# Designs tried in a protein design chat: VHH binders against Phototropic-responsive NPH3 family protein NPY3 (NPY3). Part 4

Target 1, 272 residues: Phototropic-responsive NPH3 family protein NPY3 (NPY3), of Arabidopsis thaliana (Mouse-ear cress) (q9fn09r205to476)
Amino acid sequence: DWWVEDLAELSIDLFKRVVSTIRRKGGVLPEVIGEALEVYAAKRIPGFMIQNDDNDDEEDVMEQRSLLETLVSMLPSEKQSVSCGFLIKLLKSSVSFECGEEERKELSRRIGEKLEEANVGDLLIRAPEGGETVYDIDIVETLIDEFVTQTEKRDELDCSDDINDSSKANVAKLIDGYLAEISRIETNLSTTKFITIAEKVSTFPRQSHDGVYRAIDMFLKQHPGITKSEKKSSSKLMDCRKLSPEACAHAVQNERLPLRVVVQILFFEQVR

## First folded at step 1 (VHH)

Design b3 (framework vhh_5c3l_4)
Fold by ESMFold2-Fast, scan of step 1:
Structure b3 (fold): chain B 272 residues (1-272), chain A 120 residues (1-120)
Amino acid sequence: as target 1 above (272 residues)
Amino acid sequence: QVQLQESGGGLVQPGGSLRLSCAASGFTFSNYAMSWVRQAPGKGLEVVSDISSSGRYTTYADSVKGRFTISRDNAKNTLYLQMNSLKPEDTAVYYCARLGYKYWDSFDYRGPGTQVTVSS
């Protein structure tokens, strides 16, 4: 909407004042407020949409930090007001601009409320520093932990919630896809970190373990130097009983899998 | 709810035979692959034999191949292990086990076991 673009020309203080007035007056959907915040962030935060920010100026960092903190404070409380992708972009920026723990915690909490809406590309977050990995895997682990904590609280209130099971299934699919992709692009991903992340969603409902198999296969393919013990431990994440016939056909000819796993797949294929 | 109960163990002389049985209840027996596992004094668990849910496919540890035969009767919810040409090294507690789905080398249920002693 054109007026949303016009609001993006305002200083952050004036933008906050105008948006606060609109919210107080009512008659505007929370989703429209969310759109205004996203358009403002895209225009005013360098690299927000591109995710290729290299801000080396201390004064710019302080200015961007204040702007981001203000935007986070303006997020409507309604879950549907902003997309999960927008919240993740705000989280990426908060890490880059060294925002306080409070802002990062609030963003992680809000992302955890709707993690099932994210796609694999949303979770491919570049590390802000020159560490051992190019991608920030720890931040993704934190988002999964937030989702788990919130679903455990919902389970305490209603353990028969089919919607809760659907959200868990969607997050399991998301994380299986994330693990396959991060294994392909991140050569320094450790076996321990791969297993730790996979185990966090291992108990979630799934129609099949084909996604788990794809993630394991990609990890083995891109990490040929791992030990026999590490290959065995990674392969244990997969429930051979839940593989599709197509996945079984692929797996039984897969030289990257431990022989014992191939034997188990052949064995369980006969009982289908 | 899920229960596995072994029987048929005992004292036997070297070269002798025993037939172990395992009565299963509380689950659809015909849907699960089953195993016999054993634990000798001072040793870890050893998988002796596996059988598919249909009974069509079986595997054996090299130590027992040609001497032991695993079978099942899905109508009776019973698993069997025919042990021939028994050796002192076969002395162990024998457990009936249901193959778990989460870990391919783990069992989700195991019976209390039956003692097999091979001695003259």
Scores: ipSAE 0.000, ipTM 0.114, lowest interface PAE 18.0, mean pLDDT 81

Design b4 (framework vhh_5c3l_4)
Fold by ESMFold2-Fast, scan of step 1:
Structure b4 (fold): chain B 272 residues (1-272), chain A 121 residues (1-121)
Amino acid sequence: as target 1 above (272 residues)
Amino acid sequence: QVQLQESGGGLVQPGGSLRLSCAASGFTFSKYWMSWVRQAPGKGLEVVSDINTGGSSTTYADSVKGRFTISRDNAKNTLYLQMNSLKPEDTAVYYCARGRYSLYDTHMDYRGPGTQVTVSS
């Protein structure tokens, strides 16, 4: 819309006042308000879209924090008012600007409502410098926990089992992909953390365990120094009976897998 | 403050070789994926190669596979790009970048000022 770009030039206080007036008068869809917020964020927050801009100025960080907190407070309650991608960009900015826990909790709750819409790349959220990992894996675990909590509540209230199962299946696929990617790029990812995250989606519907196998294989490939016990614990995440014939053929030749797992796959392949 | 400084660029004949270096400071180098990106005259940025924190995993753009080798020395906080069999189309400013390319997003938060590589006869 013609006014959306003009609103991005306003101070945050004036922007909030104008948006509040528009919403009070009615006649505008929540999605249009969401669009105005996203355009404003993209224009006013350096590096919001691609994170190629870093500002270490303490005064600018404080100003950006206040701006972000105000934008979060203006998010329409309607689930479809904003995209999951936009919410994740706000979350990434909230981490960078050291926003309060309440803003991060609200964003996590909102993301949990529609986590199935996220992409693997969306979940690669950078941790502050000096931590054990480059990417903030704990924040992703929080997003998964939020999805699980909300899904359990929806299962109690909603008679649409097929819709909930579809969302769970999409999140399982997302997290399997995330675990494979984070295992590839993060050498400091612990076996305990890998297993903890995988277990959170282990009961979700899946067409096969090929994605789980890929995540385990990538973890083993990039963490060759782990113990035999750790390799065994990680391999137990997959059900060998649910692997495709193609995955079984790959796994049988896979020197990274514990011998016991290879023997189990051969046995189940033979009786199939 | 995060600082990345490239060196090793220059003029080279087709088929020649160059080795680029990037000195990193102001952060814990060993905890970050690192990348080489380039920008040819009048073109957009192209991700050339990336390397994981320990140096055990690397990726390359199809245009440079088999010719370029990325490596790192965490003890020296230095990233390298060995460029062999250089072609005129490799002419570009090469940037050292903190972070990596993903199929879903580009997460490179700091770049160096760049070093010019010119491949001509």
Scores: ipSAE 0.000, ipTM 0.101, lowest interface PAE 19.1, mean pLDDT 81

Design b5 (framework vhh_8emy_2)
Fold by ESMFold2-Fast, scan of step 1:
Structure b5 (fold): chain B 272 residues (1-272), chain A 120 residues (1-120)
Amino acid sequence: as target 1 above (272 residues)
Amino acid sequence: QVQLQESGGGLVQPGSSLRLSCAASGFTFSSYYMHWVRQAPGKGPEWVSSISSSGSYTNYATSVKGRFSISRDNPSKTLYLQMNSLRPEDSAVYYCARDLYRGYEWFDYRGQGTQVTVSS
């Protein structure tokens, strides 16, 4: 809409007032309000669309925090009003600006309602400086927990099993991809944390375990110093019978895998 | 009722040979890969050898390759492990195992195993 760009030029207080007035008068879809919020955030929050590592001025942090808190308070309640990607960008900004736990909890709850819409890049959320890890892995675990909680609630209300299974399958694929990528870029990722996250989606529907295999292989490749027990525990996440012929061919030649896993692959005669 | 029963262990001197047997019942033996796994006192289980359902493909742990030979007789539902040139470090309880690929269990261990002690 023509007015969306014009509203991005307003102060946050005027923006809030104008959007509130437009919503009160009706005739505008919640999705259009969501678009207005996203355009405003992109214009007014440094690095919002690209999540760069630029240092913000110290004096600007408090202003950005207030701005972000106001935008979160303006989010329409309709599930379809804003994309999962936009909610995650708001969450990333809340971490960068050190927003309070209330904003982060509300954003996590909303993201959990539609986590299946996210991509791997969305989940690469940088941790505050001074921590052990560069990326905030705990926040991703929280998003998965929110998805699980809300999906279980929907299952109990006799919502369509096909819809819930599709969402779970998409989240399993997302988390398999996330674990592979975070294992590649985060050298301080512990075996315990890797397994804990993987186990949260282990029962979700999948047609193949190629994604699980890729995640395990990336973890083993970037963490060569882990114990035999840790390798065994990580490899147990994978069901060898669900591997594609291509994954089996790769795995049989893979010196990083425990020998028992290679034997399991041979058992299914997938690389005979 | 799935059952695996190992036999043939004993006390032998270094350089000796032993043949272990595993009698299988309660499942279609000819449809499964079979394994030998050993566990020394105070150690975790160590995979030793595997054989395909037909017997056409075999694999061995590096520590036993060239000394041990796995075989099977599908009509009699029996798995064998021929152990030659035995060393003190081969001392362990030897278990016959069938693969479990559901969940996180890799091997289905049955019974008490058979004790192999290599010492003088």
Scores: ipSAE 0.000, ipTM 0.107, lowest interface PAE 17.7, mean pLDDT 80

Design b6 (framework vhh_8emy_2)
Fold by ESMFold2-Fast, scan of step 1:
Structure b6 (fold): chain B 272 residues (1-272), chain A 121 residues (1-121)
Amino acid sequence: as target 1 above (272 residues)
Amino acid sequence: QVQLQESGGGLVQPGSSLRLSCAASGFTFSDYAMHWVRQAPGKGPEWVSSISWNSKSINYATSVKGRFSISRDNPSKTLYLQMNSLRPEDSAVYYCAKYTPWGYDRSFDLRGQGTQVTVSS
């Protein structure tokens, strides 16, 4: 829509007034309002789409915080009004600009409603320079917790098992991919943190555990100094019966896996 | 508009060296970990190496560790892969990537042409 680009030139106060008026008149879909908010954020918040930390001025931070808080307050309540990726960018900006707990909690809640729409790249949120990790893993853990909490509530309401299982399967695949990716980069990722995150989605339905195996293998490769007990605990996340023939062939030759796990894979391969 | 342009491949004999380059544009290169992924004919993509945004975390696939070296130059927005002691099994199309959802549960297709490396006597 042509007017969406024009609105991005307005001050935040005028933008809010115009959008409020459009909403009051009706006849515009929540998705169109969501588009207007995303275009506004992309043009008015420096580095929003890319997320860099170039702006360190106190005055600019206060102005950006106010702008971001206003945008969050304008988000339509309809689930499909904005993308999960947009919500994650807003969450990252809210942390960078030190917005209040209220804004971060609301964004996390909304992201939890549709976490299955996210891709691995969306979850790779840069941590502050000089920290132990390249990516902010704690933020992602919070988003998973939100999804789990909301899913439990949906299960209690007897929502369609097929729909809930599909959503859970997509999130399990997302988190398996996320764990594999951060395991490559985060040499300081603890076994406890890896297992804690993986366990949050361990009961979710999966057709294949190839993703789980990949995540475990990447973690073991990057953390050769962990104990035998830690290797066993990590390997227990994987159901050897759900590995593809390709994954089994790889795993049998994998010197990083505990011998017991290799023996289990060989056994299950024989009974297939 | 993320753009990654690989170069430096070619036909070499076993034991030779090659240096691959990847020119990045359309994103803040210095904010992202970067990766090298290769794909041989008839095989799935194989992760080769990763480097963090600040070069402090570097990782390699077991098959290339000790022979390959990944590096980056953030000012020029360029990723490198120095390949030494090349073997016939290293023959593949090499791609650079902003992140790698690759492996057993591959979710994405590689964009662009990559750079062809052929190791043959």
Scores: ipSAE 0.000, ipTM 0.355, lowest interface PAE 11.8, mean pLDDT 81

Design b7 (framework vhh_3k1k_2)
Fold by ESMFold2-Fast, scan of step 1:
Structure b7 (fold): chain B 272 residues (1-272), chain A 120 residues (1-120)
Amino acid sequence: as target 1 above (272 residues)
Amino acid sequence: QVQLVESGGALVQPGGSLRLSCAASGFTFSRYSMRWYRQAPGKEREWVAGISSAGDKTSYEDSVKGRFTISRDDARNTVYLQMNSLKPEDTAVYYCATYRGLWYEGFDYWGQGTQVTVSS
C-alpha cells in the first residue's frame, strides 16, 4: 500500500497516532495494519530483516527497545493480522534489545497461535553472546509449549479434531526439520535438550517417522562423542514400524544407529 | 491526477445480480488496498467490502457476507464488486475508495459513485 511506505518515515509517536486514527475511523483490514507495522519495523529497526546485524551502542539499544515495545503494543488482536514470520522477527529483536518478559510472553503466545505457519529458518534464533550455545533453543521450546497449551484448550472446546490434527501434523513436521537443522549447525546441543524438544511433539499425528529418523541421524552424525546410552535414548524417539521403505534401506546401512534398532528395522521389513 | 471511476450500477429486481467495476488511474494500483462503500438516502456512508493490495485478504460487512464478492485485476487497474441475491436494502450509491481516503492527513480519494437500485 503506498501510504504504508510513507508512514515508515514518521517518528514512532506520530506513526502510533496516525495508525490509531486510521483504526478508530473503522472499516480497516487488520492485515493492512499488520503490513504497516512490518514495513515500519523493517525500515526503523537495524538488522530486523538481517538476523546477524545488530547495534551494540547502549543508547541505541534503549531507543530500539522502546520502539519495539511500542510496535508490539500496536499489534492487532486478529490472528490473521500479521504473519508468524513477522512475529518471530519481532521476538528475535526483543531478545537482541533485552526487552522485558511481558513483550516476549505476548509474542510467544501469538506465535503459538499459528506455529504451523513457521518454517525451519524462522526458528533458527541466535542466542545472546556469552551463552553456552550459538542458537537460543530454549526460546523454541517455549514456542512449542505455547502451541501445545493452546491446542489442548482448542481440543476441549472444539469438535474439529481434523483441523487440530492437521495443525499438529504440520508442527511435528516443522519440529522434525528444526531438530535436523539445529543438530547440524549447533555443536553444543545436548542430548537431553534434543530429546526434550522431540518428546513435546512425539504424540502428534504423522504419516511416517522419516523426519524423526533424519533428525536422529543428523544428531548422531554431528555429535559423534555422545555415549552409547545417549544413542539408545535418542533412537527410542523413532518408531521403526513407521519408516518408509527408503528410510529403512538407509537405516540398515547406517553404522551410527545402535545394532538393536537396525535389527528391529530388518525384522519389520521381513513381516511387511 | 488520481482518478477512480465506478460503473455497472443499474435498476435490478430483488434476487438479481450486478457486477460493479472501479477503474483506477494516476497511481500504482497494485500497491493500494481498495474498498467499496455505499450510501443510502438519509444515511451515513458505510463500508461494504475491502481487498488487500496483494489480493489475498478480503473483508465484508455482515449484511453482505456470502452475497457479495470483492476482487481485483491489477493488469487492468480495476477492482470489482460482484453482487448476488440483491435486496431492496442494498439500494444505494456505491463508491470505490483507496485507503488514502481513510488516512488521517485528510487525503480523500473517492470516485463519483454508481447508483444501484433494487426494486420491482
Scores: ipSAE 0.000, ipTM 0.081, lowest interface PAE 25.0, mean pLDDT 81

Design b8 (framework vhh_3k1k_2)
Fold by ESMFold2-Fast, scan of step 1:
Structure b8 (fold): chain B 272 residues (1-272), chain A 120 residues (1-120)
Amino acid sequence: as target 1 above (272 residues)
Amino acid sequence: QVQLVESGGALVQPGGSLRLSCAASGFTFSKYAMRWYRQAPGKEREWVAGMSSSGSYTSYEDSVKGRFTISRDDARNTVYLQMNSLKPEDTAVYYCAVKLYSYGREFDYWGQGTQVTVSS
């Protein structure tokens, strides 16, 4: 849509007025409004598509905060109007610009409605510069909690468990991949935090635990200084009965796993 | 190729001082926040200090506040950690780290580390 590019040249106040007028007149799909917001954000928010550590100036941050708060207020209520990826980019910007609690709560709620659409890269949300961890792990935990809460409400209304199970399976896969990635990057990720996040999706339906195994293996590989007790607790997240033959072959040669886990895998492999 | 090279680690007595340096190459240094981490034998790597790209914000782990100071020299592509009132508990390998961004993705880079030993 040609006019979407033109709207991105407007000041935020004029952009808001034009979009409000279009919505009042009708005849435009919510998805088109969502596209206009995304194009505007991409052009007007530095680093929106590419994260960087520039622009720590307090005056610039205040201006970006105001712009972001206005864009969030303009989001159409329709679930399909904007992608999960766009909502997460807005959330990343809201953290960087230190936006108020209201904006972060609304974005978290909306992301929770469609968390299954996200990819692992979407969940790599930058923590404050110079902090203990590179990524804000607590914010991801909040997104998972929103998904769980909303899914439980949907379960009470749904006539079919299959549709909801598909959504849960996709989120389990997403979080398994996220845990593997942050374990690779975050040397300060605690065993307690790793387990807490994994447990939030542990009851979700899965075809295999290969993703769980990958996450555990990456955590053990990048955190060689943890205790034997911590290694044991992390490994308990994995159900050896749900590993593929390929994952079993990898795991039985894996010196990072507790010996007890290797023995369990060998026994299950023997019974097959 | 991104490279971080730490230097300045030494054996010092309790109460002593050291300045660690980290020379960076392969990226536009002035545009990225820099961090210091440390790892003692048998422990996981812990964050020590950080400084924003502009130098406007600094942050420190509680046990080093008031004793350590992070600084940067963008003309030399170098970040420093000034360590005062050193304690035996500060004994560790110290690592310089940077988080780079490309196409919406984050990449962490680490130096090889420099050994700091605080003992009598």
Scores: ipSAE 0.000, ipTM 0.107, lowest interface PAE 21.0, mean pLDDT 82

Design b9 (framework vhh_enristomig)
Fold by ESMFold2-Fast, scan of step 1:
Structure b9 (fold): chain B 272 residues (1-272), chain A 119 residues (1-119)
Amino acid sequence: as target 1 above (272 residues)
Amino acid sequence: EVQLLESGGGEVQPGGSLRLSCAASGFTFSRYAISWYRQAPGKQREWVSTIYSGGKTNYAESVKGRFTISRDNAKNTLYLQMSSLRAEDTAVYYCAAYDRWLGTSYDYWGQGTLVTVKP
């Protein structure tokens, strides 16, 4: 809408007042309010579309923190009002501006409501300088935990298993892809952290364990210095019975896998 | 003989654009998912973008909206259209190919092409 771009020119106080007035009068969909918030954030927050913008001015950081907090407070309660990608961008900004715990918790909660909409690239969140890792893996773990908590609550309320299973399957696929990519680009990813994250989605419905195998193999390839015990523990995440014929063909030639795993795959392939 | 050959690198000013190409030979290009990686001086290689055989794409957050990955299976060529270039995009850019179905290991890597964004 034409007015969305015009609202982005307003001060945050005036923007909030105008949006509040529009909502009070009614007739505007939550999705339109979400769009206005996203356009405002993109216009007013440096680096909102890109994470690597540097802002060392303390006054600018405080202004951006206040602006971000105000935008988060204005998010409509309807799940469809904003995209998961927009919520993740707000979360990245909240980390960058060192926003309070309340804003991060609210954003994590909302992201958890629709985590299956995220792309692997969305989850590649850069950590603050001076940490052990270049990427913030703990924040992704928090998002997964939020999804799990909310899904367990839906299960308790006898909500449709078909819908919950579909969401779980999509999140499992997302996290398998995330683990493969983060293993590729983050050399300081520990075996413990890799296994912890993988285990959080291990019980989710899947058509195959090809994605799990893919993640494990990438982790093994990029972390050749891990112990035999660590390789064994990582490989246990995969159910050899659930591998596709193509994955089995690849795995039996895979020198990175423990021998026992190759033998298990050969055994189950023969039984087929 | 399997080869990946990157080209198109060079010097640009901030805000400029470049298009990188990766020419593949010696394997069934259309079957593979192909990725762009980059390595800045003194830093580890980082993933930039992937395009799957079916055309689906993924991007690192730092390049979303600025870079576009594409492929031409008839020409066995991968592209990376880079716009709004920044100093931090300065790196050697690598093309890497891995099996479409598994995606678990890079079977082939190119030699890289240097992109320098000069202030």
Scores: ipSAE 0.000, ipTM 0.123, lowest interface PAE 15.0, mean pLDDT 82

Design c1 (framework vhh_8k46_1)
Fold by ESMFold2-Fast, scan of step 1:
Structure c1 (fold): chain B 272 residues (1-272), chain A 124 residues (1-124)
Amino acid sequence: as target 1 above (272 residues)
Amino acid sequence: AVQLQASGGGFVQPGGSLRLSCAASGFTFSEYAMGWFRQAPGKEREFVSAISYSGDSTYYADSVKGRFTISRDNSKNTVYLQMNSLRAEDTATYYCAADFPEYTYWDEASYDYWGQGTQVTVSS
């Protein structure tokens, strides 16, 4: 809307006062407030549309942290008011500006409400400088935990299983893709962390385990130095009975897989 | 930056032929499987064909098998889709995509990189 663009030119204090006044008077949809926040963030936060940890000036970092804190505090409570992509961009900025636990906790909770809308690229959140990995894997684990906690609560309240199963299936697909990608690019990803994340979505409905197989294979390829025991533990995440014929044909010839897994795949393929 | 540039689309009559090309840059093309997907207006995107990183294995949707041929030239970083005996139902925007594990070719969500697409219209 035209007034949304005009609001993006205001100082953060004036922006907050104007938006608060609009919300108090009513008559504006939460989605319109969400749009105003997104346009403001895109224009006022450097690198917001493309995550960039290029904050050399301590004074600028403090200003950006305060601005982000204010924007998070202004998020409407309605789930549909903002997109999952916008929330993840705010989370990425909170990591870059080293925002407090309160803001990160609220963003993680919000993202958990609609994690099924995210894509793999959204979850590639750059870690603060000086860490063991380039991407923050722990933050993704927190997002998954939020989704699991909220979904379990919905299940207990006798919510529609069909809707919950669809969300779970989409998140399982998302996390399978994330694990494959993070395994490809992060040589310091531990076997324990890979398994821990995979196990959080292991009970979710899936049409096949082809995505799980891809993630395991990518992990094994990029981590050739892991022990025989670690290879077996990782491979146990995959249910060989749920592999497509195409995945079975690939897996049977895959020298990276433990022999026992290959034998199990051959056995199950014979009884189809 | 990663780019997949699809080209070769156009208007053709039923029974005609077209050859689509997809030029890749910004990644190690020879290590990636390549796929073609299509999307007609008002329909979901569907798998058409895929080729392994070496070119040794090719895959086709039942609807195009025997009519379409996928091939690749790793020296030119290009994948091709030769479309013969075109039908009205082949009308769609065709997208090329890159996928590292060559045996997840049927799952569009497994593909790492996507092109902008090229329009194919089959009509008399």
Scores: ipSAE 0.000, ipTM 0.209, lowest interface PAE 11.6, mean pLDDT 84

Design c2 (framework vhh_5c3l_4)
Fold by ESMFold2-Fast, scan of step 1:
Structure c2 (fold): chain B 272 residues (1-272), chain A 121 residues (1-121)
Amino acid sequence: as target 1 above (272 residues)
Amino acid sequence: QVQLQESGGGLVQPGGSLRLSCAASGFTFSDYWMSWVRQAPGKGLEVVSDISSEGSYTTYADSVKGRFTISRDNAKNTLYLQMNSLKPEDTAVYYCAKWDEYGLDTPFDYRGPGTQVTVSS
């Protein structure tokens, strides 16, 4: 739309006033309002399309925080009005600018409505300086919790699970990939946190557990100092009966796996 | 010494197609799972697709399902990625990656230099 680019030149206060007037007059789809917000954010928030880990000074952060909070307040309530990717970019910015709890809660709720649209890279959200981890794993756990809570409500209302099962399968794949990647890049990821996140999607439908095995193996490879008990607990996340023949072949040669797990894989291969 | 060399990238219009190739050497190609991994400007690495050692099992990222097809020719030590219905969001450097010898390590541990794919109107 012609007006979208022109609106991106306005101050945030004038932008809000104009968009509010357009919405009050009616006749514009929520998706068009969403597009206007995306174009405005991309133009006015430094690093919005490309995550920048460098800290700005205190005054710049306050200005960016206020702008982001205003944009979040303007998000149309319609689910289809904005993409999951846009919501996650807003969430990443809210963490960087240290926005308040209310903005983060609203973004998390909305992301939970369509978490299956996200990719692994979207979930690699950097933590504020001074914490124990480089990446904010707790925020990802919150997004999964939102998805689980909303999906449970949908299961109770809907007699057909087809759409919910598809969304759950896609989120399970997303989280398996996230766990593998975060295990590789986050040295301070604890066994407890890894298991907690994996367990949240453990009941979701899957064609195979190859992704779960990959996540476990990556965790074991990057955390060689964990105990035998911790290795056993992590390995229990996968269902050996759902591993591909290829994954089984790799697993039986895998020195990082507990012996008991290798024996179980060999046993279930005999039953197939 | 493991070596991977990608080719086939370039500039393409939205809706177009490209076929990426990866020539592998320094290891027994047919013994290892292989992956295509991409990195858009300022983004982290994303695993696009995985393929088992014999080609019997494949996976795809949701962003590329139905549009991309991974395949391999073990006789030629070559990995392929057929990319159809390309979108501006597919713009990235694409890497060929090998899984480790004793487990299912991340494909990021052994990557080629990459080939640039730019989708623009």
Scores: ipSAE 0.000, ipTM 0.159, lowest interface PAE 15.0, mean pLDDT 81

